# Designs tried in a protein design chat: VHH binders against q9p7j3. Part 134

Target 1, 174 residues: q9p7j3
Amino acid sequence: MILPLFPETQVHVFVYENVSNCAAIHEQLISQNPIYDYAFLDAATILYKKQVYSAIIRALEDRRDEQMKTKTIHSEVILSLSPKTEISSAFRQFSMTKKSKNIVVVKIDSKLTEEEEFERLDKLVEGNRVEFSDEELQKLIDFKVLKKNYKLDPSTLENPLASILSSIALRGYS
Short names: E, the ipSAE of ESMFold2; O, the ipSAE of OpenDDE; V2, 0.75 times the mean of E and O plus 0.25 times the DockQ between their complexes.

## First folded at step 11 (VHH)

Design ac19 (framework vhh_7yz9_2; at its last look DockQ between E and O 0.56; V2 from the best seeds 0.00; counts 0 for: pae O 9.9 > 2)
Fold by ESMFold2, look of step 13:
Structure ac19 (fold): chain B 174 residues (1-174), chain A 119 residues (1-119)
Amino acid sequence: as target 1 above (174 residues)
Amino acid sequence: QWQLVESGGGLVQAGGSLRLSCTASGFTFSDYVMGWYRQTAGNEREWVAYITWDSSTTYADSVKGRFTISRDNAKNTVYLQMNSLKPEDTAVYYCAKSYDLYGPEQDYWGQGTPVTVSS
């Protein structure tokens, strides 16, 4: 889908299933290794492509408006997925952990084609790339986690998209 | 409103051990990555160790195998057990909190606890 507010900002999103080295990637992230400057998300928390793009848009808006709360645009995407303003809880809820099995990986401000960025990323992630699509994401989601993260009741859990997107877009505006 | 209070520093003989503590208040301790940094005279602070909210640990190469970071979320406390101390470990040690995996908040440091390792 199109990011009309930021058409000049190149982003790439990749999905990996059956990742065997999340613990190693996690250690590189907490060691601040710049080669790993991506947003690594636990795919169990992501149901829709639009969920990811809405978080990217919110992070880019906050950068544009000098309202970023985190150190990098990639960490800002992780915060932006959360309906809450607390940074540490956003990372605990949405970030890849050592126990993650499937991940969504976001690169913002890429100067590479999708294939070139994939070639770099594929050297870092030991897993199987799948299409970034609602169909593939729905195979990887944990609905119990989704319900908890976005405080969905049974009726909104059946059709959660609008509720989730509103939470991302309006966080902090009360 | 928040604070980090380090303690446990002092003078110790090379080869000896010290245990540093950092007690936190004014924020939800269990939600943060906690870390230890150190600073020698005339140098920038350097990272020593991190411990995540789920107790996963990472260490700088210079201290691996000698230092152990741990946390007690019930007491809002992070520890650094320092064994086999060397004179080059002499520094002021700082506790830090970090809200993400990409590094600590630069303004979120304790006051520091000095450690001197004598020959």
Scores: ipSAE 0.014, ipTM 0.394, lowest interface PAE 7.5, mean pLDDT 84
Fold by ESMFold2-Fast, scan of step 11:
Structure ac19 (fold): chain B 174 residues (1-174), chain A 119 residues (1-119)
Amino acid sequence: as target 1 above (174 residues)
Amino acid sequence: QWQLVESGGGLVQAGGSLRLSCTASGFTFSDYVMGWYRQTAGNEREWVAYITWDSSTTYADSVKGRFTISRDNAKNTVYLQMNSLKPEDTAVYYCAKSYDLYGPEQDYWGQGTPVTVSS
């Protein structure tokens, strides 16, 4: 995908369900293996495509403005999903864990095509690929996790999109 | 300012055990991922073990089953229990803290504690 404000930045987003090797992937991330340079998100925390895109745009804006708080663009995407500015809390809230079963994977600045990234990820992720769509994400979300992460009240749970996007855009000012 | 102070290294025979300690001050210890790294002469530092804020642990393949990382948040201390030591484990061991599992390098390093395993 091409983003209007960042037309030179190539972005790919992938969704996997029933992943059996999250513990192995987590070990590779901790060991800082460059092959695993992606943002690995727990799908239990993601309800909408726009949620992911808003975090990507925020991360790219912070990179453009030399205001990144983390060391990589992919970790900045994870931070940008959080309504709070504390880095450790953002990773606890949104990052894949050893116990995750469904994941969303983001690649920014890929020199590979989407098809080439799929071939790479098939070797790294032991799970079933599904479409990156609101319909598929809504099958994987945990509404209790979503409510806790974004401090949603009962009145916004039926249609939380605007509240989530505002939380991402206004991080640190809420 | 913040400090990380490693201790517990020394000379030990192959098959022996050592317990390394790293005591932290000047930051909220419980909020950070804590790790152990080691470095031999002429080589880059290599990761040995991590423990997250929720005490989830991860180990390098070379030490799995022999080393155990643990933390005591009340004492601001991270430990590395090293069993069945091999000559290949000879290195200077470093304690590190990080906020970011995806970062290319650790933000903070300790002073190091040397471990020598004789054959």
Scores: ipSAE 0.119, ipTM 0.499, lowest interface PAE 5.3, mean pLDDT 84
Fold by OpenDDE, second read of step 12:
Structure ac19 (fold): chain B 174 residues (1-174), chain A 119 residues (1-119)
Amino acid sequence: as target 1 above (174 residues)
Amino acid sequence: QWQLVESGGGLVQAGGSLRLSCTASGFTFSDYVMGWYRQTAGNEREWVAYITWDSSTTYADSVKGRFTISRDNAKNTVYLQMNSLKPEDTAVYYCAKSYDLYGPEQDYWGQGTPVTVSS
């Protein structure tokens, strides 16, 4: 997929449920295996496609403006999901853990088609691919985690998307 | 002005133990994955262990069950407890700093501390 604001950058997003090897994937990430050059998110923390897109766009903007806080564009996507400025907090909040069961995987700067990228990623992830849609994401979300991550209250829960996007956009401006 | 200072290396007999320390400065320690590498003369530096922000640990197969990595964010220090040492563990051990979990980019290294395990 191509984002309108970044026509030269190809992005792919995949969703997996019932993943059995998150611990193994996590170890590969820690070892910085280049084959695992993706952003692995815990699906329990993602409610909307626009939430993911907003984070991707923020990361790409930061890269464009040479304002990245992390080493890689994929880690910057994880950071960009968070309303907090601390890298460690962002990763604790949104990154896949060894105990994760459902994940969202983001690829930035892909040189492959979506199908080709999927074939590559499918060799790494032992789970069931589902559609990247609000409907599917809503089945995987943990609202307790979501409320905690974005400090949602009864007033903001009336329009959680707006609150989430605001939190992402205004990080560092509070 | 990043700085990593390793200590604790030395000579030890096979089967013995050592505890390495790495003290960090010049950056927010708690925001970074920390790790240990080792290198012998003429060979490439190899990773030994990593510890993440939430204290999740990962080890090379060659050291699993023998080495333990830990961190104390209050002291800006990462440790490597090395038990059941073998001659093949002889190397210069380097403390490493990484921004994140992803990518093939090289870590930032300390000056290293030598470890020699005699037969």
Scores: ipSAE 0.213, ipTM 0.643, lowest interface PAE 2.5, mean pLDDT 92
ESMFold2 (binder alone), look of step 13: mean pLDDT 78; pTM 0.793
OpenDDE, look of step 13: ipSAE 0.008; ipTM 0.212

Design ac2 (framework vhh_8emy_2)
Fold by ESMFold2-Fast, scan of step 11:
Structure ac2 (fold): chain B 174 residues (1-174), chain A 118 residues (1-118)
Amino acid sequence: as target 1 above (174 residues)
Amino acid sequence: QVQLQESGGGLVQPGSSLRLSCAASGFTFSSYGMHWVRQAPGKGPEWVSSISWRGDSTNYATSVKGRFSISRDNPSKTLYLQMNSLRPEDSAVYYCAKEPGYALFDYRGQGTQVTVSS
């Protein structure tokens, strides 16, 4: 994917459902295995493609402006999903855990084509790959988790897109 | 292997000061935020303070704000907690913790005991 504001930056987003090896993946992530250098998100927290894109754009803006709060662009994506500027809170709220069942995986600055990244990730993730689309994400979301993460009231929860995007875009400015 | 080693605790009188230290190894200390967490006898763990990976942002629990100061020295891979105006209710085992990445709060040290009593 090519972002208009960052056309030189390669971005790939993958969605997997019914993942059986999240515990094994999590162990590789905590050991900092370079093969797993991606942002691994719990799909229970992601409702829209625009939610992920907004977090990516925010992370890339922070990298451009030398304002990253985390050491890697992938951890900065995870932080950028959170309405708070607290890294601990962001990982607790959005990152995959040993108990995750459905995941969203983001790769930035890939030296590989999208097809090559698919081949690589399919070796790491034991699950069913699905399209990165609003339709597929809406099958995997947990609205209770979404409401808690973004502090949504009942009226906002019926159409949360604008509130979520505002929370991501205004993180660190409010 | 992530290792965290706390030190500096002890038995002190109310109103006293203590400085806790945490020596970190087995990970890139300068890439992660750090926390202090405490656990009093018979109670669950309570978050005390956090510091960002560069040391440019700090947060404190309401119960310690204005009395405690968190700081870090990235070259020496050491985290500090300066504790002033200590109260009996500050008595606890104090743990330093690596900020959660994917591991969350799995990485805690062995702790250092602080006892505030007359």
Scores: ipSAE 0.025, ipTM 0.423, lowest interface PAE 7.0, mean pLDDT 85

Design ac20 (framework vhh_7yz9_2)
Fold by ESMFold2-Fast, scan of step 11:
Structure ac20 (fold): chain B 174 residues (1-174), chain A 119 residues (1-119)
Amino acid sequence: as target 1 above (174 residues)
Amino acid sequence: QWQLVESGGGLVQAGGSLRLSCTASGFTFSDYVMGWYRQTAGNEREWVAYITWDSSTTYADSVKGRFTISRDNAKNTVYLQMNSLKPEDTAVYYCAAGIEYFDSKYDYWGQGTPVTVSS
């Protein structure tokens, strides 16, 4: 993916369904294994491609402005999905867990092509690759989780995109 | 001011058991990932076990199947149950609190509690 505001930044986003080894991946993330330096998100929390792009852009803006609150750009993407500035809440809400079955994986600053990253991730993730598209994401979302994470009422659940994007863009502006 | 206070260390024979406790104050315990680390003289601090805010657990290969980490958010306490202890488990054990999976800039650390396992 090419971002107009960050044209030099290499960004890849991958979606896996029916992942059987989330517990093993989670162990590697906690152990800080550098091979696993990606943002591993629970697909139950992601409804739109634009939701992921907005979080990536916000994280890159925070890095550019030397305003990152976390230690890695990938952790900053996870934080940026949350409507709050609290790191623990963001990880609780959006990160992959041992019980996750479908995941969205973000890689920033990759020097590899998308195909080379897939080869690399296929060795780490035991699941089925699907297209990063709104259609595929809508098969994996949990609307109860989405409603809770973004505090959506019944009227906004019918068309939540604008509310979600506003929450991401306006995080920290009170 | 924040505090992490470890207790439960001591001397035990190989094959024995100990339960370590770590009680937290001065921060919102339930929001933090809690971990146990250990250090022997002249060596770097080694990660032992981790428990997330949702009570998901992970263990270092050296202790897997022998140690169990748990937490009681009502008591602001994290525990490490150590079974089938070996002489190589001899170390000072440290409790730690972090707000993210990786390297947290706001880590809290306890003073440590010594554990000696005799052959």
Scores: ipSAE 0.015, ipTM 0.357, lowest interface PAE 7.2, mean pLDDT 84

Design ac21 (framework vhh_7yz9_2)
Fold by ESMFold2-Fast, scan of step 11:
Structure ac21 (fold): chain B 174 residues (1-174), chain A 117 residues (1-117)
Amino acid sequence: as target 1 above (174 residues)
Amino acid sequence: QWQLVESGGGLVQAGGSLRLSCTASGFTFSDYVMGWYRQTAGNEREWVAYITWDSSTTYADSVKGRFTISRDNAKNTVYLQMNSLKPEDTAVYYCARDFYGMPEDYWGQGTPVTVSS
């Protein structure tokens, strides 16, 4: 999918299931290894492609407007998934952990082609790559985690997408 | 606004030990990742160790096997037990509320550690 508001920005999204080395990846992220300069998300928190794209768009808007709350565009994507502006809470809610099994990986402003990023990531992630699609994401979601993160109730369960997108768009603004 | 107060630094000879403490206030401590960082003169702050909300720990290669990070949620305190200290461990040590090596912008005063050869 194209980002109409940011047509010159290269965006790649990858999905991996059954990842066995999340603890090792997590250690590299903590040590700020530049090879791991991606947003690593827990797939248990992502239901729709539009959810990821909405967070990316919000992060790019914050960068454009010089209003980023975090130090990198990739960490800003993680923050932008949360309905609140509390950075540590957002990372706890959405970031990959040592216990994660399935992950969504976002790369913005890549100097590499999508094919070259695939080759690079396949060397870092010990798991099975699957298509970035609503169908594949729905196999990996944890609805209890999703409901908790977005505070979904019976009135919003019939259309969780609209509620999630609204929460992302109005994050920190309310 | 949250606050972090570091303590326990000092002068110690190579091979010695020190225990650093960091007491937190103004947030729900048990819900957050806590980390230790250090800074030497003329260099950027370097990550040392972190402990997650579920007490999982990770260490920089330079301190692995020598340092131990722990937390006491009832006391809102994170600790760094430093054993087998080396002169290259000389630095000002800071604790931070952080995740993925991205500490919050607000840092404490730090606690200085000097290891003599």
Scores: ipSAE 0.005, ipTM 0.239, lowest interface PAE 11.3, mean pLDDT 83

Design ac22 (framework vhh_7yz9_2)
Fold by ESMFold2-Fast, scan of step 11:
Structure ac22 (fold): chain B 174 residues (1-174), chain A 117 residues (1-117)
Amino acid sequence: as target 1 above (174 residues)
Amino acid sequence: QWQLVESGGGLVQAGGSLRLSCTASGFTFSDYVMGWYRQTAGNEREWVAYITWDSSTTYADSVKGRFTISRDNAKNTVYLQMNSLKPEDTAVYYCAADVYELGSDYWGQGTPVTVSS
């Protein structure tokens, strides 16, 4: 994807279902292995493509404005999914865990093509690639997790897009 | 501001045990993933163990079965129980508030551990 406000920034988003090695990937992330420099999200937390893109745009805006709160742009994407700026809380809510089964993987500033990144990720992730689409994401979402993360009431849970995007767009403390 | 204070390091013979403690102040300890790292002169800092807010634990392969990480949220303290110590465990041990790929948000000053053979 090309982002109008960041036309020189290369962005790739990948979705994997039925991942069997999340525990191994999680260990690599904790040890800060540079081969794993991606944002690894639990797909149980992602309902829409626009949700992911909104977090990416927020992270890129924070980098442009010298307001990043995390060490890497990929960690900033994870933080940016949360309306709060508390880093540990955002990672608890959205990051892949050793118990995750389905994941969304974001790469920013890749020197590789999308196809080359797929080849690299297929070596790291033991799962099935699916299209990054609202249809595929809706098969993987956990609505109980989504409700908790964005503090959705029962009426907004039926059509949560606007509420989620509004939550991501907020900066700092409400 | 925030502070992490390590204690419990020292000199011990191979096969011995030490218990490290790290007391936190200035932040909401119970909200943080806490970890232990170690560094040997001339090498980068390496991760040893972490414990989540709900006390789930993960260990580096080099210490599995020998080290145990635990926390006491009422005392704002994280512990590392080190058993069956080896000369290779000689390092400065650092307490950290750590979150996955981000690495530590907050570091302690370190406590030295020397294991003699």
Scores: ipSAE 0.012, ipTM 0.253, lowest interface PAE 8.6, mean pLDDT 82

Design ac23 (framework vhh_6qgx_2)
Fold by ESMFold2-Fast, scan of step 11:
Formats: structure tokens, sequence, C-alpha cells
Structure ac23 (fold): chain B 174 residues (1-174), chain A 122 residues (1-122)
């Protein structure tokens, strides 16, 4: 995918359900194995495609403006999902854990096609790939987690998208 | 029903300035992201600038950065595009668009204006 604001940047997003090897993946991420240079998100925290795209654009803007708070663009995507600029909290809130069952994987700056990245990830992730769509994401979301991460009240839960997107866009301004 | 109406287009010499305005009616757009797109003769629609619902975050395509400024007035339900240092390649029909989300991230917008023509002569 090419973003209108960043036509030079290749972006791929993949969704896996029923992943059986999250503990093994987590260990590779802690070891900083370069093969695993992706943003691995817990799908329980993602409700909309636009939520992921907003975090990606914020991360790319911060990289462009030399304002990244983390060491990699993929870490910056994870941070950018959080309504706050606290790195450790963002990773606890949104990053995949050993106990995750469904994950969203983001790759930025890939020189591979989407199909080639899929083949590569299929060797790393033991799960079922599903379409990156609002319909599929809504099957995997945990609304209790979403409410906690974005501090949503009951009235906001009826239309959470605008609140989530503004939280991502205005991270560090409010 | 819901309408976006652009104004301010016209003919201008290279190096000149124009200010485009977009007025929204039929609904309050205070929580909407607003964007400007353009379509040049013989080309596809392209993104120009966007402003978030808060007004505090703006995005520009590289070719207009530093020359164009997008702004909004929530009370008047309007968005403006100040175009300075205009070039012949800025010649296009300019469209105002509204989306509930960061408009610049998605080509699919909920509402579109009819467009206003800008011609920049050499």
Amino acid sequence: as target 1 above (174 residues)
Amino acid sequence: QVQLVESGGGLVQAGGSLRLSCAASGRTFSEYAMAWFRRAPGKEREFVAAIAWSGGITFYTDSVKGRFTISRDHAKNTVSLQMNSLRPEDTAVYYCAADRYFGSLWPEYDYWGQGTRVTVSA
C-alpha cells in the first residue's frame, strides 16, 4: 500500500487469528532478532483499519520531522497507537504478548511485495491469515481492552472511532 | 442536504496568490477532518492539503509545502486554502472534502464539493 502523504513508503498490514506460537515470537522480539523487524500488535486492541493507518501516519510524520521517540519505525507505530507518549506503557497496551491469540503485523519500508511478505511471515507466524478489514478486526477486538487503553466512557463506546483517531493524532498535544 | 461549497477560484499569473474557501451547510463539521484535492487537465485527482478536526494538525503534499496554508474556522464551519507563489502546474479544479477521520490518510471521503477552477498562467 502507498499512502498519499508518503508515496515513497511501502506499507503492508497483515492479520492472523488463532496464533499458536506467540510465546516463541515474543522471545524473538525480546532478543531483537532482525528477522522479526515488524510491529507485532495484539489484535484485541485494534478495532478499525483507520486506527492502524493513523498510527502509521503519525509514526511516519515523526520520522520525517526527526521527532521519533523510539529507535525503529515499527516501535514508533506501536507508540503512536497510545494516547500518551510513555513508551513502556504503549508497549504494554498494544504490543503482542506471550498470551496473545490474534495479532496484527505491520511492515514499513519493505522492498518486498505484499505477497512476498506474506510468504515470509507465514514461516514466522503459526496461525490463520485473515483479511485486513474492519469486519475481521471486529471479530478479534476486546472492548474492555479498548475502553481501558483509550479511556472511553460508555457514551463514547457507541461511536469510538473519532475519539480513537483524535487520541492518536493529538498524542502529546493534550 | 449536506453540501460543501467552494469559492475563490480564478485566473492568476505565476507568482500570484489565491485564497480558496469551503463552506459547509446542512451539518456541523466541527468533528470532521477537512481536505483539499485537485484534478489537473489530463491527470487523476491528487491530494493537496488536510486539516484535522482539532485544527492543530495539518498535512501537505510536498509540491505545495511552504506555499499553501490550510486553516479552519469551526464556528463558521469553513475551511480555507491560502495559495501563495502559484505555478502553472498548480492549474486544476480544486475540491473540498470532508471525512470523519484524518482525511489525508484515505482517498475515500464522505462528502465532496463541486469544485472551483484555478488557472495559473505563465
Scores: ipSAE 0.000, ipTM 0.135, lowest interface PAE 16.5, mean pLDDT 81

Design ac24 (framework vhh_6qgx_2)
Fold by ESMFold2-Fast, scan of step 11:
Structure ac24 (fold): chain B 174 residues (1-174), chain A 122 residues (1-122)
Amino acid sequence: as target 1 above (174 residues)
Amino acid sequence: QVQLVESGGGLVQAGGSLRLSCAASGRTFSEYAMAWFRRAPGKEREFVAAIAWSGGITFYTDSVKGRFTISRDHAKNTVSLQMNSLRPEDTAVYYCAAKFGYSLLRDAYDYWGQGTRVTVSA
């Protein structure tokens, strides 16, 4: 994927459903195993492709401007999904957990092609890869989690895209 | 080539109103945040107001809250700043700015207009 404003940055996004080894993956993330240098998101928190792209663009903007609050670009993507600047809060809200069933995986600055990253991830993730599309994401979302994370009221829940993107845009802005 | 052109500046008495407009050309701005900044004589540029690409979220500096309103028209690629209850302290050159993406960072805007002058007399 080529992003506007960041055409030289390689970005790959993968979606997996029915993942059976989330506990094992989570242990590798805690141990900071470099093989797992990706942003692993709980798909229960992601409704739109644009939500993921917005967080990626925000993280890349913060890196460009030397304003990252976390140690890696992948952790900055996770932070950027949150409307708040608290790192621990963002990770509790959006990162995969041992109990996750479906995940969204983001790779930035890959030296590999999308196909090569897929082959690598296929060995790490025990689940079914699905298309990164709004239709597939809508099958995996948990609206109760989405409402809580973005403080949505019932009226905005029917068309939450603008509210979600605005929340990402206002993170840390005073 | 992307260009932002401001208009609507002028001389007004304290308590009066002005409406500034910014016309964008060179591309569609459907996913751009838009903002107004100002620079008073002898001072540094300061943030005034911003509007997200969706138009649904606005942000204002405290000194203009309740007096200024930012709005946008996606079909016309235009952003406007309605300035009411103007004060001498609002005297400045006002700049339109645009940023692709979803952040509303005050100082990190990609495109800038050349400015329109607003003078508020006592």
Scores: ipSAE 0.000, ipTM 0.161, lowest interface PAE 15.3, mean pLDDT 82

Design ac25 (framework vhh_6qgx_2)
Fold by ESMFold2-Fast, scan of step 11:
Structure ac25 (fold): chain B 174 residues (1-174), chain A 122 residues (1-122)
Amino acid sequence: as target 1 above (174 residues)
Amino acid sequence: QVQLVESGGGLVQAGGSLRLSCAASGRTFSEYAMAWFRRAPGKEREFVAAIAWSGGITFYTDSVKGRFTISRDHAKNTVSLQMNSLRPEDTAVYYCAAGLRYTFSPDEYDYWGQGTRVTVSA
């Protein structure tokens, strides 16, 4: 995908369901294995494509402005999904865990094509790849997790997308 | 298959309230989004409200926003529509629908109830 404000930045987003090796992936992420330099998100936390793209744009803005709070652009994407600027809380809220079953994987600054990243990731992730679409994401979301992470109340439930995007865009100002 | 049975329709005066209920049977429907649609005489079927499978996300058509509330009870396999501040324009047959995804199009719902009539007098 080409982002209007970052047209030269390569962005790929992949969705996997029924992943059987999340524990193994989690161990690689803890050990900071560079082969796993992606943002691995628990799909239970992601409702819309725009939610992911908003976090990516915020992370890229923070990198452009030399305001990144984490070591990598991928960690910054995870932080940017959170309505707070607290790193450990954001990771607990949005990162995949060893018990995750469905994941969303983000790659920024890839030198590979989408197809080449696809082939690479399919060797790392033991699960079924599905389309990155609102329809597929809605099958994987956990609304209890979503409500807790974004502090959604009855007023926001009529339009959760606008509330979620506002939380991401106004992170630290709400 | 999911069987849907609506109840709670009737005659009410403008400004009044009604609560519609939809009972699902025949299988667990915990993974299904539920919705209410209505059809007034001489009009097409229109979206009213929807609730996601978890009960955490709801959507309403603009004309009922703030007046109607959709909710669900997984233990009872029911979805309800609380209708407050009713207007003559709300007069219609109300249908309960179930589908695997949250959507505004009738075509995306796999299961439908038979409908319950709501009449709002001036």
Scores: ipSAE 0.000, ipTM 0.101, lowest interface PAE 19.1, mean pLDDT 81

Design ac26 (framework vhh_6qgx_2)
Fold by ESMFold2-Fast, scan of step 11:
Structure ac26 (fold): chain B 174 residues (1-174), chain A 122 residues (1-122)
Amino acid sequence: as target 1 above (174 residues)
Amino acid sequence: QVQLVESGGGLVQAGGSLRLSCAASGRTFSEYAMAWFRRAPGKEREFVAAIAWSGGITFYTDSVKGRFTISRDHAKNTVSLQMNSLRPEDTAVYYCAATPLYWSGQYEYDYWGQGTRVTVSA
């Protein structure tokens, strides 16, 4: 995918359901294995494609402006999903854990095509690929987790997208 | 609820050894990655070593590779740091830390002990 504000940046987003090896993936991430240089998100926290894109755009803006708060662009994507600038809280809220069952995987600055990244990720992830679409994400979301992470109340539940995007775009300014 | 308690610090001469221990409480600590950090006088906190929840993967900062060994005992809910061939520059307060998240730096650790002091004399 090509982002209008960052047309030079290659971005790929993948969704996997019924993943059986999250614990093994988590071990590789802890060891900083470069083969696993992706943002691994818990799909229970993601409701919309635009939510992921907004976090990616924010992370790319922070990298462009030399204001990244984490060590990698992929970690910055995870941080950027959070309404606050607290790194450990963002990772606890949004990143994949050893107990995750459905995941969203983001790759930035890939030198591979989308098809080549699928072939690579299929070797790392033991699960079923599904389309990156609002419909598929809606099947995997945990609304209780979403409400907690973005502090949604009854007035925002009717239009959670606007509240979520505002939280991501205005992180540290509102 | 979650508590980390360090022990084993003290005064030792250069070339000597110390073993630090960290006792963790909580039902989910077997699922946590655990690490040791240190802070020398007048300096910022620095990463020393980490061990994954399985115990199968360890990670060390270059200055301690071959001298320090991190290990864990799931039955005792403890993580240990065996420090050999100690140098004066190893003088610091040593902190135990834990995270259920993957590690990408010192700020991703959620739980911290109060620290134990290590002094290495010339």
Scores: ipSAE 0.012, ipTM 0.300, lowest interface PAE 8.6, mean pLDDT 83

Design ac27 (framework vhh_6qgx_2)
Fold by ESMFold2-Fast, scan of step 11:
Structure ac27 (fold): chain B 174 residues (1-174), chain A 123 residues (1-123)
Amino acid sequence: as target 1 above (174 residues)
Amino acid sequence: QVQLVESGGGLVQAGGSLRLSCAASGRTFSEYAMAWFRRAPGKEREFVAAIAWSGGITFYTDSVKGRFTISRDHAKNTVSLQMNSLRPEDTAVYYCAADIRLGYTYAESYNYWGQGTRVTVSA
């Protein structure tokens, strides 16, 4: 997928279901193992492809403008999904946990092709790859988690896309 | 566990009408999308119709468009399926389903299911 505002930036997004080794991956992320330099998101928090792309664009804008609040572009993607600017809260809301079953993995600035990243991730993630599509994401979402993370009311839940994208674009300005 | 209860099934002649209803037991589904699925003898479960929480958005499978109407009573948190111009091929067990997700046609996307109500349309 090409990002119109960042056409030179290599972006890959992968979706895995039924992951059995989330606890092991989580330990590697805590230890800051460079092999695991990806944004590992809990798929329970992601409803749309546009939600992920909006967070990526926001993170890339913050990097371009020298306004990143976290140490890595991948951490900045996680922060950018949150409607608030508090780093630890964003990680609790959107990051993969040791109890996660389905995950979305984002890689930015890869020197590898998409196929090579798949090979690499298949060694790290013990689960089934599925298409990065709205249809697949909507099978994995937890709407109670989504509602809590984005403060959605019953009327917004019928079509949450605009509200989610506005929350990402306008985070820190309530 | 939350329970959905269907009613209104029965035997009807081709060209006739039936109204199915689905009521929630134990919980209000005020923020949930509601759907009807059916399973004909010897066939897989298929999508029939769905309605958003507000009642303003509806989805139908092609074979029932113009003949079936899904509606909900927001105050009672019930969903109904008005079935007109019934055909023998509409013979099936009809199930109501509920989830917070809007407009999905996949049975596996729904968390709450009724036990079904039988509709038989005679030639």
Scores: ipSAE 0.000, ipTM 0.104, lowest interface PAE 17.9, mean pLDDT 80

